# VHH binders against Reelin domain-containing protein 1 (REELD1), part 4

Target 1, 156 residues: Reelin domain-containing protein 1 (REELD1), of Homo sapiens (Human) (a0a1b0gv85r24to179)
Amino acid sequence: FSHGASTVACDDMQPKHIQAQPQHQDSHHITIHTHRTSYAPGDKIPVTVRSSRDFMGFLLQARRVSDHQIAGTFVLIPPHSKLMTCFQEADAVTHSDKSLKRNLSFVWKAPAQPVGDIKFLLSVVQSYFVYWARIESSVVSQQTHSSAHSDDRMEP

## First folded at step 20 (VHH; from u3 with S53E D56K A96T S105T)

Design w3
Fold by OpenDDE, look of step 20:
Structure w3 (fold): chain B 156 residues (1-156), chain A 120 residues (1-120)
Amino acid sequence: as target 1 above (156 residues)
Amino acid sequence: QVQLQESGGGLVQAGGSLRLSCAASGFTFSDSAMGWYRQAPGKEREFVATIYEGGKTYYADSVKGRFTISRDNAKNTVYLQMNSLKPEDTAVYYCTATEYTIWGTEYDYWGQGTQVTVSS
């Protein structure tokens, strides 16, 4: 047994040890929905992944738009998923088993300090031969001191 | 939450047999390597046996021919059959798991251990 933990895919978000090429980004059938368009430091943001097809694996991160650094942590994850540590504990989410998944709901917590605009990145493994890397959400803007438009519409 | 729960330890006379079990939960058991380590008083933890996903096994030289590691993926359980036990086999036996993911991550998990005592 090796007693060292590794996080090789944290940067490129590509499956390792899969003899497959990534699919074209325009061919994916997945949508990442952020229930908010803006956030303040420390806010919790619901994130939903919707897919028209089943998939087995995934890796979800939030990254800063400015420098692509992973930011924040996940505080709620769906079944058949587990927290992952890339740079800090629980700053990523991945699948815990190979069960078929389609729609997933998460809650992301913003850092306590301002980190700027963020976007969510998702890699999905549909099969051992089919995956999409770094599917992007829309940008979630950091709120400037003036207009806290919290669109708290939690879709059930 | 990952859990490894050992059972089957106890007191046995030299030449006797024990069967340890380790029940696993909280990770993909079938894709993980499972193993056993042991630690005697005043000694370092040492490798005993491992079994990989494909069923390949490895043993420490000190236990070869006497111990057998096996797994039941349906029950998420790994076993250690210990035959011809010797006093020098006395130790706390630890179950361990190495989870390998498609993202190149590797996680190591440990049980709390079960005491095995072999009397002369």
Scores: ipSAE 0.068, ipTM 0.460, lowest interface PAE 2.0, mean pLDDT 88
Fold by OpenDDE, look of step 22:
Structure w3 (fold): chain B 156 residues (1-156), chain A 120 residues (1-120)
Amino acid sequence: as target 1 above (156 residues)
Amino acid sequence: QVQLQESGGGLVQAGGSLRLSCAASGFTFSDSAMGWYRQAPGKEREFVATIYEGGKTYYADSVKGRFTISRDNAKNTVYLQMNSLKPEDTAVYYCTATEYTIWGTEYDYWGQGTQVTVSS
């Protein structure tokens, strides 16, 4: 691997350290807040990461609940972050430097087509050897177009 | 060839102290993050401490206030000062080195480990 090409952990969302073990999920101090509980195709959803501890790195994705496929793109990212391409351009976000981070704000854009319910997954690296993989947000539900068939039955 | 050689392990009584050393060679030490893990019998390997190339340190909660990680770039050596040792600290301690990035590494190395036994 040329000094510039890092293996992207798009699938497992784990740092690529040999024999590195993630921390127990119950031990993390991170919350992913979605400012909406539902969305329609094409919607932009603000996503906030809050941590009680500083961390150095992160990987953020949105995934479909049904099949765990990455979905949507990020259209706004905080400082010290960069867009990543896993399956589609800008479908993930990672850190751009080793600066200490704690609270981060993103905007995620839903696909133009219905993809079902989604959740955000976050991996956080506190240090080179301390990380939490695939911290989950609450589910953001796809809005079902209630076809309000306004039966405007014009009574004759 | 990359080498990480741990030393300083042994038997110690509870409340005692040990200092582990890890001598590194075969890679750019000053540009690498160094760390310590441990594995107790029948348990999974767990994080103990790490030190960045810039000197920033992090510790497992179980060892905070008792253990101190440090490095000497001139000697290509990372240290783990372990004070107030407990029987629960009994494990094989492994030295590790990581270069380049947290999401991918060009060089990722582990030592053979050194046994630390804390008697009650």
Scores: ipSAE 0.037, ipTM 0.381, lowest interface PAE 2.6, mean pLDDT 87
Fold by OpenDDE, fold request of step 29:
Formats: sequence, C-alpha cells, structure tokens
Structure w3 (fold): chain B 156 residues (1-156), chain A 120 residues (1-120)
Amino acid sequence: as target 1 above (156 residues)
Amino acid sequence: QVQLQESGGGLVQAGGSLRLSCAASGFTFSDSAMGWYRQAPGKEREFVATIYEGGKTYYADSVKGRFTISRDNAKNTVYLQMNSLKPEDTAVYYCTATEYTIWGTEYDYWGQGTQVTVSS
C-alpha cells in the first residue's frame, strides 16, 4: 500500500480505467449554477449542480481563468461526496459512493489572496461508459476596489 | 468519516490460532484493496497480507502458508486467519485500505491496530 494519494485526475479530470471516450460537451445535461457573479478574496460562494439525469460520479474543481490552476477550497459538500486533495487539502470534491446523484450543492471558499476570475469545472460520470469532462460554469469575477456591492442574492 | 476497526487480537500460545477482523466504513469497500500490516516493538511496520477488490491475495514470505486473508463485501469486513502462530508474530496488527476511485486516485486508510501476543 502506498502512502501517497494519486492525483492524476486532478489535471485532466478524466476517469481512469474506463474504456470510454468522453462525450461531446454539447450533449451534456448538466448545469453549474454559481449563486454569485463576483467574489472577494475569502468569500464563500454557493455552487449548485443540476442534472436532468442521474449520474454516478463527479469531480468538481474551481480554476483560475488566467492559468487554469486549481484555486480555493470547498467548505460544504453534499451527501455522498467527499473532499479531495489535488494541490491542497479540500481543493476538490468527488463522489464518495456510486449512489445515483442529480442535484448537488456546494460551498466554495475563495483564497485569502486575490487569484483573479474563477470558473468551476465539473466532470460527470453517468456510467462506466459515459462521461463528460470539464463542464464549465460561468465565470465568477474577482471584485476590484471599485466594484460596488454585487447582489448577495442568497437565494434561500 | 472513514473508520477501520480491528478486533480479534489477544494472547495465544505458540502453535495456536487467531482470527482478526477489520470492520470498515465511510468509503466504498468493494472498490478497495484491503490489507494487514504489523509492527513489533522496536521494529518497523511490515507488510503481512493484502486482498484486492477482485479477490487476489498476496502474503509476506514470513506468513505464507500460515495466514489467510479474506473479505466479505456484504459486511464491509476483512479478515486475517492466523494459524501456527509463533512468538515472532507478536505485534500490533493494523488494518489498511486503499480505495481506488474511478478517477484513478487512491486513498489510504489505517486502523488503530490490535495487539497480538504469542507466548512461547
């Protein structure tokens, strides 16, 4: 038994050991909803994944738009999920079991330091033969000093 | 939370037998390799046995023919049947798990250990 966790999927976000090709991006049935369009360093941002179909597995990350590096950590995860460590602890989320999932809610915490605009990337495994890699959310913009109060629409 | 709970350890005379159990929770047991390590006083932790998700087993040379590792996926439990025990088998026995994810990532888990003492 090795003492180190493999993080190979952290980069390409592709399932391993599956004899399947990724599906076309336009064919996915997933929506990533960010409850905010902008953020400040240290902010907590709710992120929701909605699917019209059940899926078995997922990998969720936040990445910098500028250089595609993973950024931030997840501080709230839904049931049947677990925190994953790619570059730092809890900077990704994945499924903890093979139960069918459809709607998932997360809370992402921005780094304490400015990292620029962020987007969420999601890979979804519907089955051992069908998956979508790197489904993208809309961009969440880093707030600058001049940017007024973005609508903290905490939708309940 | 991931838990590996060992049981079945104790004191036994040389030539005797023990059966260790490790109850697992908090991860996908059926997709995990399970194993046993042991650590004797003043020695390094050493490999004892492993059983993969497909049922393939491996043993340390020192325990081959005497120890048998098995698993029950329905119970999320791995076992170590130890026969013909020797004083040299005295150690804390640790249950370990390597979870293989569909992402090719691996997670390693360890139990707290159970004491096995073999008297001469």
Scores: ipSAE 0.435, ipTM 0.738, lowest interface PAE 0.8, mean pLDDT 91
Fold by ESMFold2, last read:
Structure w3 (fold): chain B 156 residues (1-156), chain A 120 residues (1-120)
Amino acid sequence: as target 1 above (156 residues)
Amino acid sequence: QVQLQESGGGLVQAGGSLRLSCAASGFTFSDSAMGWYRQAPGKEREFVATIYEGGKTYYADSVKGRFTISRDNAKNTVYLQMNSLKPEDTAVYYCTATEYTIWGTEYDYWGQGTQVTVSS
């Protein structure tokens, strides 16, 4: 039985290897692509993680830019991964086994209530001695715009 | 549910042999270090032997050359072959596991123990 990331990592996203050395942020071989620069509440956002090197473990979360709190849920995750609950069900994704991973695809669902701009955070364990923590995506801005509103009581 | 089930203990005459087995379940055996500790009456538990996930072994000085630890990953079982037994080997023998995880958290597990009694 794989344990995935420990739930104590929900805040700091740090692996707990005694002899592991955290790697410099600019030396990682991983990119997080959000495929969109903006979103509306309730939207589903494709997220891909690509790495030029194999890795074994990971923890992925979406966080509010304003206060760094976890937000939203994952509704599609790749093989060899599993959903994790940090604050609410399915608000994080972690590995389910030690198979080597390179390219992972996810779908994140924004909360129904507005939470502001978000970014994705990823920690990766390449081996028992090598990891990167808290790799960031670009910001995905919550949409704001002026528009005419429609509902069942009104006609366009 | 993690289980470590020891077997193979009993009464044996000095100079004899026993083979202890420990069947494991509920954790990833192939990624775990497995081992044996023992505790004689009125004494603290002492290290006997460890076998790492890669097969490397370590022994307490008091048992080197007489005891052999081995593992069978297909059966999720670790063994302790005990030869040339002495009365001072009399103890409860505990199977242990340290499960290494990808995230680096280590989990230690202990069995209930099996009695080994070596008579003169």
Scores: ipSAE 0.106, ipTM 0.543, lowest interface PAE 4.9, mean pLDDT 85
Fold by ESMFold2, fold request of step 29:
Structure w3 (fold): chain B 156 residues (1-156), chain A 120 residues (1-120)
Amino acid sequence: as target 1 above (156 residues)
Amino acid sequence: QVQLQESGGGLVQAGGSLRLSCAASGFTFSDSAMGWYRQAPGKEREFVATIYEGGKTYYADSVKGRFTISRDNAKNTVYLQMNSLKPEDTAVYYCTATEYTIWGTEYDYWGQGTQVTVSS
């Protein structure tokens, strides 16, 4: 078996290749699609990573915009990946082998308690010497309304 | 689960030969450097030989010309051919692996060891 990302990377999300250089952020060909712009606590959010180039390794986390702490858990992950525990069970996803990867689909579950706005961070290893760290998604805003339903019953 | 299982040790007369084998599982053998260390009673473990994933080999001075390390990536097995054995080669021989990973972390693994005893 191939190892995923090192657990040391839970904080900085950096590959440990001594001879590699992180690539400039505007040169990556990777998009993180969140499929929603907002969420309520406990929501399940589909997340898609798309790349125009093959890559071998990755580390994906969701983080609070306010303090950059990891939040929520992954409940569905693609083939050739595995769950990783940084702070809480299943709060990160990493590769499980060196198979070339291109398009990956995940489902993230928001915490049951309010945690504010979040974004996804992705580090990618394209080859042993080429990586990008901490690629960001758009922000997914926490809904400002309570989760309680109103009693409105309006029909045409 | 990572496993390195040595075999082929035993008792041999000085000047004789033994071939050690190490069967590996639970990690990517073809991406790993494989090697052998040994430990005589009351001594620290010492390097014997290494074979890198590309096939380059390195030996301790004390065994050069007498020992040959080789690997078979199809069988996930590394070998140590030991010729012209001397009583000072008596030791427990450990198979080792260093797995290189796509995240850049290196992992070291050790076998349980096999006894080699060379009698005078």
Scores: ipSAE 0.089, ipTM 0.524, lowest interface PAE 5.1, mean pLDDT 85
Fold by OpenDDE, last read:
Structure w3 (fold): chain B 156 residues (1-156), chain A 120 residues (1-120)
Amino acid sequence: as target 1 above (156 residues)
Amino acid sequence: QVQLQESGGGLVQAGGSLRLSCAASGFTFSDSAMGWYRQAPGKEREFVATIYEGGKTYYADSVKGRFTISRDNAKNTVYLQMNSLKPEDTAVYYCTATEYTIWGTEYDYWGQGTQVTVSS
């Protein structure tokens, strides 16, 4: 009893069941913090979302700066969230319910192979009528040399 | 993380009634179609009933007029009221969910099942 086919928001990161237009990027109240400015392949990077307002839903991805391709996987997610599959399993995170959220913590795992510099993209749904698409983090640079893996995982 | 937990199954005499419950968690329940399937020994899994997010319902011909599916979004629970039970209704009953998210993704979930036995 599945629903009809629809375009997945993996590319445009826009809600499909909201009729309202996205809000202007300058009006968002969200900040994405990457707790590292650089990474090596296979590294785990903590990512924090801070908001001055409650929101109902979200979609979080990491993308390559070079070609905007989704990269890596999420290995730790906060409560009221779930892993999502765009191109590979767990390469995105979304909300698992409509509970109000504000501050969220994630851990992203870089691909085992070099993929270049990355940035995190976040879409936030405040309500059925208000959302922001593709809010960007600062760039996390790929290190030129591989370093020892650090366990920066923090439990939410 | 996603869970569908069935309850309410058991042994009942023919003509009796049971009410199955399925408690859901880990996904957006209100945006999901909920349903019940069943599998009798030596038979294929078959459709029993479904309730869509808007409340529309469908039933297998074999259970029409006897079974009623309903949902409580506040409790994230779907129910199957089974009346006038027959020995032929004996099966493992599975709760199922089809989530259609605001992002356009679709997920199918299944419970572990609950045994319903109707004695003659």
Scores: ipSAE 0.411, ipTM 0.728, lowest interface PAE 0.8, mean pLDDT 90

Design w3
Fold by OpenDDE, fold request of step 29:
Structure w3 (fold): chain B 156 residues (1-156), chain A 120 residues (1-120)
Amino acid sequence: as target 1 above (156 residues)
Amino acid sequence: QVQLQESGGGLVQAGGSLRLSCAASGFTFSDSAMGWYRQAPGKEREFVATIYEGGKTYYADSVKGRFTISRDNAKNTVYLQMNSLKPEDTAVYYCTATEYTIWGTEYDYWGQGTQVTVSS
């Protein structure tokens, strides 16, 4: 029933089994907005995708800045989307149908353990012939626990 | 959410005909292979028929020439026309879908099943 093992887009974030041509990164019409500039482990971070044009497909991931490994999970996804599993359950989001999309809102949940700074990567398929791969957001920095130097001010 | 809803099952006499329908929602139907499986009491679930995106069909040997699978993409529905039914065809019939995404991932979906009973 299955076509067997297929190459998945989890790493390169490029569409498979279609004749789409990658577009130049400077030509995309997408903005990824992170509602926060920093996060703590376990935090939920709202992420918004805005587009000036309609698109039919997308793949969204969060990756570590240090080694580009996928990190965290998505806990809220917009209509016409579904959770995807790359390395762990719900660590990516993709479209669930071919309806035209423009603005999308997500909530990403950071890992419980520190993973460092992250950025969101988005691939967008405008049509079966046009796509942009790995559009990047700004960096969301991991909050470092400021060691409260208890200045034991020895009161004389 | 993904839904596969079977209908058209029931009781029929040997030599009779039934037409099963499976209404699909929550995924890209046109990019999915659709199929039917069946499970008789005390037996393993077995393949019955499949229809791919392009319309290519495959059948189990036991139903070949008697059953016909078809699809209507406009209605997001897959059908199983069952002719010349035999008591051995008695089973719960399950609709299944394999969605092939543009990202190279596959998702499998299953219906709840519909009972088909063929009396001798």
Scores: ipSAE 0.395, ipTM 0.720, lowest interface PAE 0.9, mean pLDDT 91
Fold by OpenDDE, fold request of step 29:
Structure w3 (fold): chain B 156 residues (1-156), chain A 120 residues (1-120)
Amino acid sequence: as target 1 above (156 residues)
Amino acid sequence: QVQLQESGGGLVQAGGSLRLSCAASGFTFSDSAMGWYRQAPGKEREFVATIYEGGKTYYADSVKGRFTISRDNAKNTVYLQMNSLKPEDTAVYYCTATEYTIWGTEYDYWGQGTQVTVSS
C-alpha cells in the first residue's frame, strides 16, 4: 500500500500515471466561485466550479494562504464525486467516475480553530492527455473578531 | 455511494457447482481490481481469487483449478465460478474491490457477503 503516493498527489495535485504534461495556467476554462469573501471558524462555505468545457476528473482542496497546508473538510459534494483523505478525513474531493462534468457545487466546512486566510485549489483532468493543476480561487479571508474596544472615554 | 452486492450463494452438495456474482456501483469498475475472500466459522478471512483491471488473475492454492474468477466491465459485475465444491469451501464469501485513482490513491471496498454451504 504505497501510502507515499497519496501524499504526493495531495501535495502537488498532479495526476499520477499520466505521461501528459500540464497545460498552461492561462489556458484553462474554469472559474472557482466562493460565495463568501470571509469566514469564521466552523462556517460552511459554498464553493462552485464552472467550466466552459467538459472534464473527466478533478481534485479539489482548500489550503491556507500562509503555508499552503490543506485545511477544513467538505460536507456536501455533487453527484459523481467522492470524498478524499489527504491529511484528515474528507479534506479533499475528487471524481468517483469518468462521467463528463462541467458545473459542480460543494460545501466546505472551516476548521473549528482559526487557520487564517484560505484559497481553493482545483486540478482538472479533461482527458488522460490534458489537465490543469492547482487552479486557484480568490482568497477567503478569516474574520477577525474586531474587539469593539468601546472606548468608554469617560468624559470627565 | 459505493455498493458491492453479492448473489448466487446457497446450499450445494459436495462435488456440485455454484456461481457467485457481485454487482458493483459507485466507482470506476474498469479501473479497479476485483476479488473474492471467504470466512469460515471460527476462522480468519482468507483470500480466494483476484482479477485485475488488465484481466490478470490470481488464486489461492486451495481453490486453484476448481474456481474461476471473471469480470464483465459492461455490466460492472465480477463472477466466481466454483466447481468441485468441498465441505471445506463452506464460508461466507465476500466481494472486494480495489479502486486505483488517477491521483495515485487506492480505495478498498467490501460487500456484505453471501453464504455458501457445501454438504457432505
Scores: ipSAE 0.415, ipTM 0.722, lowest interface PAE 0.8, mean pLDDT 91
Fold by ESMFold2, look of step 22:
Structure w3 (fold): chain B 156 residues (1-156), chain A 120 residues (1-120)
Amino acid sequence: as target 1 above (156 residues)
Amino acid sequence: QVQLQESGGGLVQAGGSLRLSCAASGFTFSDSAMGWYRQAPGKEREFVATIYEGGKTYYADSVKGRFTISRDNAKNTVYLQMNSLKPEDTAVYYCTATEYTIWGTEYDYWGQGTQVTVSS
C-alpha cells in the first residue's frame, strides 16, 4: 500500500526519490486558492487545490511568512488524504493512497494565538519520478485594527 | 499487515536443486523489489539475489549462474530456483521486499526464513 509523505519531509517538503529532481516551478499545473486575503486568529479558512492534470501524491502545510514555520491545523480534508503530524497534531495533510487526484478541498484552522501572515505550501507527485516541490499560495494576511490603517471602517 | 511466507526449503544432496517460493501480502507487490538473503551458522546475513519491479535481476557472485530469481506479479510471489547446490549453500534463506512509495520513502520487509540444508 502507498504511504503518505515521510516526516523527514516536514521541513523541506521534498519527495525522497533518489533518482529524480523537482520539475521547473513554471511548469506545474496547480493553483492553491484560499478565497480570502486575510484571517483572524482561530478562523477556519477553506483551501482549494486545483490541477489541470492528475496527480498521485502531495504534502500540504500552512507556514508563517516571517520564519517559515508550520502554523495551524487542518480540520477537514478530502477523501484519499490523511492528516500528518510534523510538530503538532494535524498540522499537515498528505495522500493516503495512489488514487488519481485533481481537485482537493481542505479547511485550515488558524492558531488561537497570533502568528502573523501565512501562506500555504504544496508539494505534488504526478508520477514516481515527476514532482514539484513547495508550490506557494498567495499570502493570507493576519487581520489588524491598529491605528496604522488609514480607514477606520474595518469590521471586527 | 505485511506477510512474507517462504516455502520450498529442506534437505537436498549436493548437486541437487530446490525451488524456494515467497508469497507476499499486505503491501503493493508490483511496486516492490523482491529478494533473498541467507544466513549460515556463525556468519552474517548475506545477499543472494534481487529482482526489481521492472524485472531486472542482480545476483551475488557466489550464486551467479546457479541461482535464478523470478517473480509472478499476478500471484504476488517471488521464486528462487537453486541449481547445482553445494554444502556451502546451507543456510536459512530469507525472503525480502523493498516497497517503493509515492513519496519515495522505502520500506523493508523480511520473512521468517526457510532452512536449506545441502548434504554431501
Scores: ipSAE 0.117, ipTM 0.537, lowest interface PAE 4.4, mean pLDDT 85
Fold by ESMFold2, fold request of step 29:
Structure w3 (fold): chain B 156 residues (1-156), chain A 120 residues (1-120)
Amino acid sequence: as target 1 above (156 residues)
Amino acid sequence: QVQLQESGGGLVQAGGSLRLSCAASGFTFSDSAMGWYRQAPGKEREFVATIYEGGKTYYADSVKGRFTISRDNAKNTVYLQMNSLKPEDTAVYYCTATEYTIWGTEYDYWGQGTQVTVSS
């Protein structure tokens, strides 16, 4: 079997290449689209990662904006990926092989209890010497609606 | 689960030859450097030979010209052909692997070892 990201990367999300060149965040060709700007506890949120260039490795997490801790779980992941346990089961996704990847679709499930606003963080290894760490999505705000109302609309 | 299983060790007279084999499973063999180390009684473990994923080989000075490391990626097997054996080659020989990952973490694996005894 193939290795994904190392579990020691759960906090810093950094690849461990000693000669690799970390790239500036603005130079990547990767977009993390969350398909929603808000969520309620327990919601399933589609997340897509699009890249105009092939990449081999990645690590994806959702984190609380307040304290940067990992939150929620992934319930649907693309081919050539596997679930990873950082803090609790299925709270991260990583590559399962070196197949070239370009467009990846995920479903994240928010915890049943409130955890506040979240962002998705993605680290990508394009080649042994080229990576980007901790690419961020836009914030997905936690809804504070009562049990009688919900507003789960897609952003245009 | 990772397994490195050595075979082909035994007793041989000085000047003789042995071929060690190491069957590997549980990791990506074609992306790994494979090698052999040895440990004589009362001594530290020492490097013998390495073959990288691209086929480049390196040898300890004490075995260069006498030992040949090779690999068969289709069989997930690495070999050590040992010729012109000397009593100082007596040791437990360990198959080793270093698995390179796209995240940059390197994983080292060791076999159980096979005894090679060279009689005078």
Scores: ipSAE 0.109, ipTM 0.542, lowest interface PAE 4.8, mean pLDDT 85
Fold by ESMFold2, fold request of step 29:
Structure w3 (fold): chain B 156 residues (1-156), chain A 120 residues (1-120)
Amino acid sequence: as target 1 above (156 residues)
Amino acid sequence: QVQLQESGGGLVQAGGSLRLSCAASGFTFSDSAMGWYRQAPGKEREFVATIYEGGKTYYADSVKGRFTISRDNAKNTVYLQMNSLKPEDTAVYYCTATEYTIWGTEYDYWGQGTQVTVSS
C-alpha cells in the first residue's frame, strides 16, 4: 500500500527519515512553473513540476507569502498522486504510490476571498535517504482592483 | 485494517518442535520487516528473530541454531520453525511487522500473540 506524506508534515513539509537530512537546495533538479505571474480570487492556475531525475514521493502546497499559511485547493492532479487535507479539503497533493515520477501537472484554484500573494512549496523524495524539502516557486501576485477609475476603452 | 494473525502455538514436550505462522493483511508485506518477540510470565518482552524485506535474518543469541525465521511473500506469511525446544522457551509469541514508507514514516504492528508451552 502507498502511504502519502504524513499529516504531521502539513506544517513543516519534512519527510520522517530519521537517519537522513534534507539535501542542500543547490543540488535539486526541480523546476516549479506556475504558468502565470498573477491571479485573481477564484482563478485556476496551472502548475507543472519538472525534474531531470526520477523521484518517488512528494508533497505540494500553495502558501500565502505574508504568513506562510496554506491557501486554495487543487482541482486537477496527475496520475500516481492523491489529494490531501491539511487544514481545508484538497489543499495539498501527495504521491499515491512508489512509481517513478518526473513531470507532474496540477491545477490550483485560488480561494474566492482575497488571500494576497502566493507561492508553491514542494518537498520531494528521490529515494529513502535523498530528499529535498520546501522547494519554492516564483511568487504569483494577487491582482488588485484599487483603481478609482474605469477604463472601458477599445484599442484600435 | 492491519491484521497479524498468529497460529501454531500449543503444548509440546522438551526437545520437540513447533512451527508458528503469522498471516498478514492490510499493509504492504513485501516492503516490511517481519519478526517475532516473546514474553514469558514475569519477564519483559524480548526479541526472538527478524527477517528483513531483502531476506536477511537476525536471531537472539538464546535461539540461534534452534529457530529459523522465513517468509513467503506470495502468501503474506512469516514463519518461525522452533526446534529443540526447552522449558525456558515457554512464552507468548508475538508476530511483528515494521512497514517502511516512501515518506519515511515507519509503522509498527503487533499480533495478538500465541501461547507456546514447553513441558519438562
Scores: ipSAE 0.120, ipTM 0.563, lowest interface PAE 4.5, mean pLDDT 86
Fold by OpenDDE, last read:
Structure w3 (fold): chain B 156 residues (1-156), chain A 120 residues (1-120)
Amino acid sequence: as target 1 above (156 residues)
Amino acid sequence: QVQLQESGGGLVQAGGSLRLSCAASGFTFSDSAMGWYRQAPGKEREFVATIYEGGKTYYADSVKGRFTISRDNAKNTVYLQMNSLKPEDTAVYYCTATEYTIWGTEYDYWGQGTQVTVSS
């Protein structure tokens, strides 16, 4: 009894089924920590979202810096979240319920082939009326020569 | 993880009644349409009933007036009250959900099914 394909937020990362208003980018209270500054193809990278306030919903993606295309997949997600498919299976993560969230940890898997530098984009829905779209992480650079094995422990 | 767990199936005589339950978890139940399908041996899966978020219901013609679908959002449960059962109602009954996300995506979920057998 589904209504078929709907307009998905995969591109603009904006809510579609709520009447929330976008907030100014400088007003967000969220930080995306990638734990690594560089990666090799196939690497698994921990990604942490830190917030000073609770929020109900989110959409997380990794995108190429060169052309803003979604890249990679998520292989570990926190509770109250679910994998989403934009261009390929599990290339995005969203919330699975309306429970209040604050700090979230993920693991992103880089494509097997070189795709260039990556950044993470996060949209957050704080309430039915308030959201921030496309909050950006720092750039994670693709390694060209030596794989620096950063043993970054996944912080819970 | 999304789960739909059916219960309440069993053996009943023609003219009898059963009440199926489907316990849901792993998604926002209150923002989802819930429904029931059934599949008899050697037949295709067919629509039985659906209930939307706002409580609107639809039924297959074959079950209208006999079956009632309802939901309890506090319990994340959808029900199917089946009255005046007929041998033709014998099937595996499947719970289904359609989640409408705030991002414009729709997801369809299915339970494992529960057997309903109506004897003549």
Scores: ipSAE 0.331, ipTM 0.679, lowest interface PAE 1.0, mean pLDDT 90

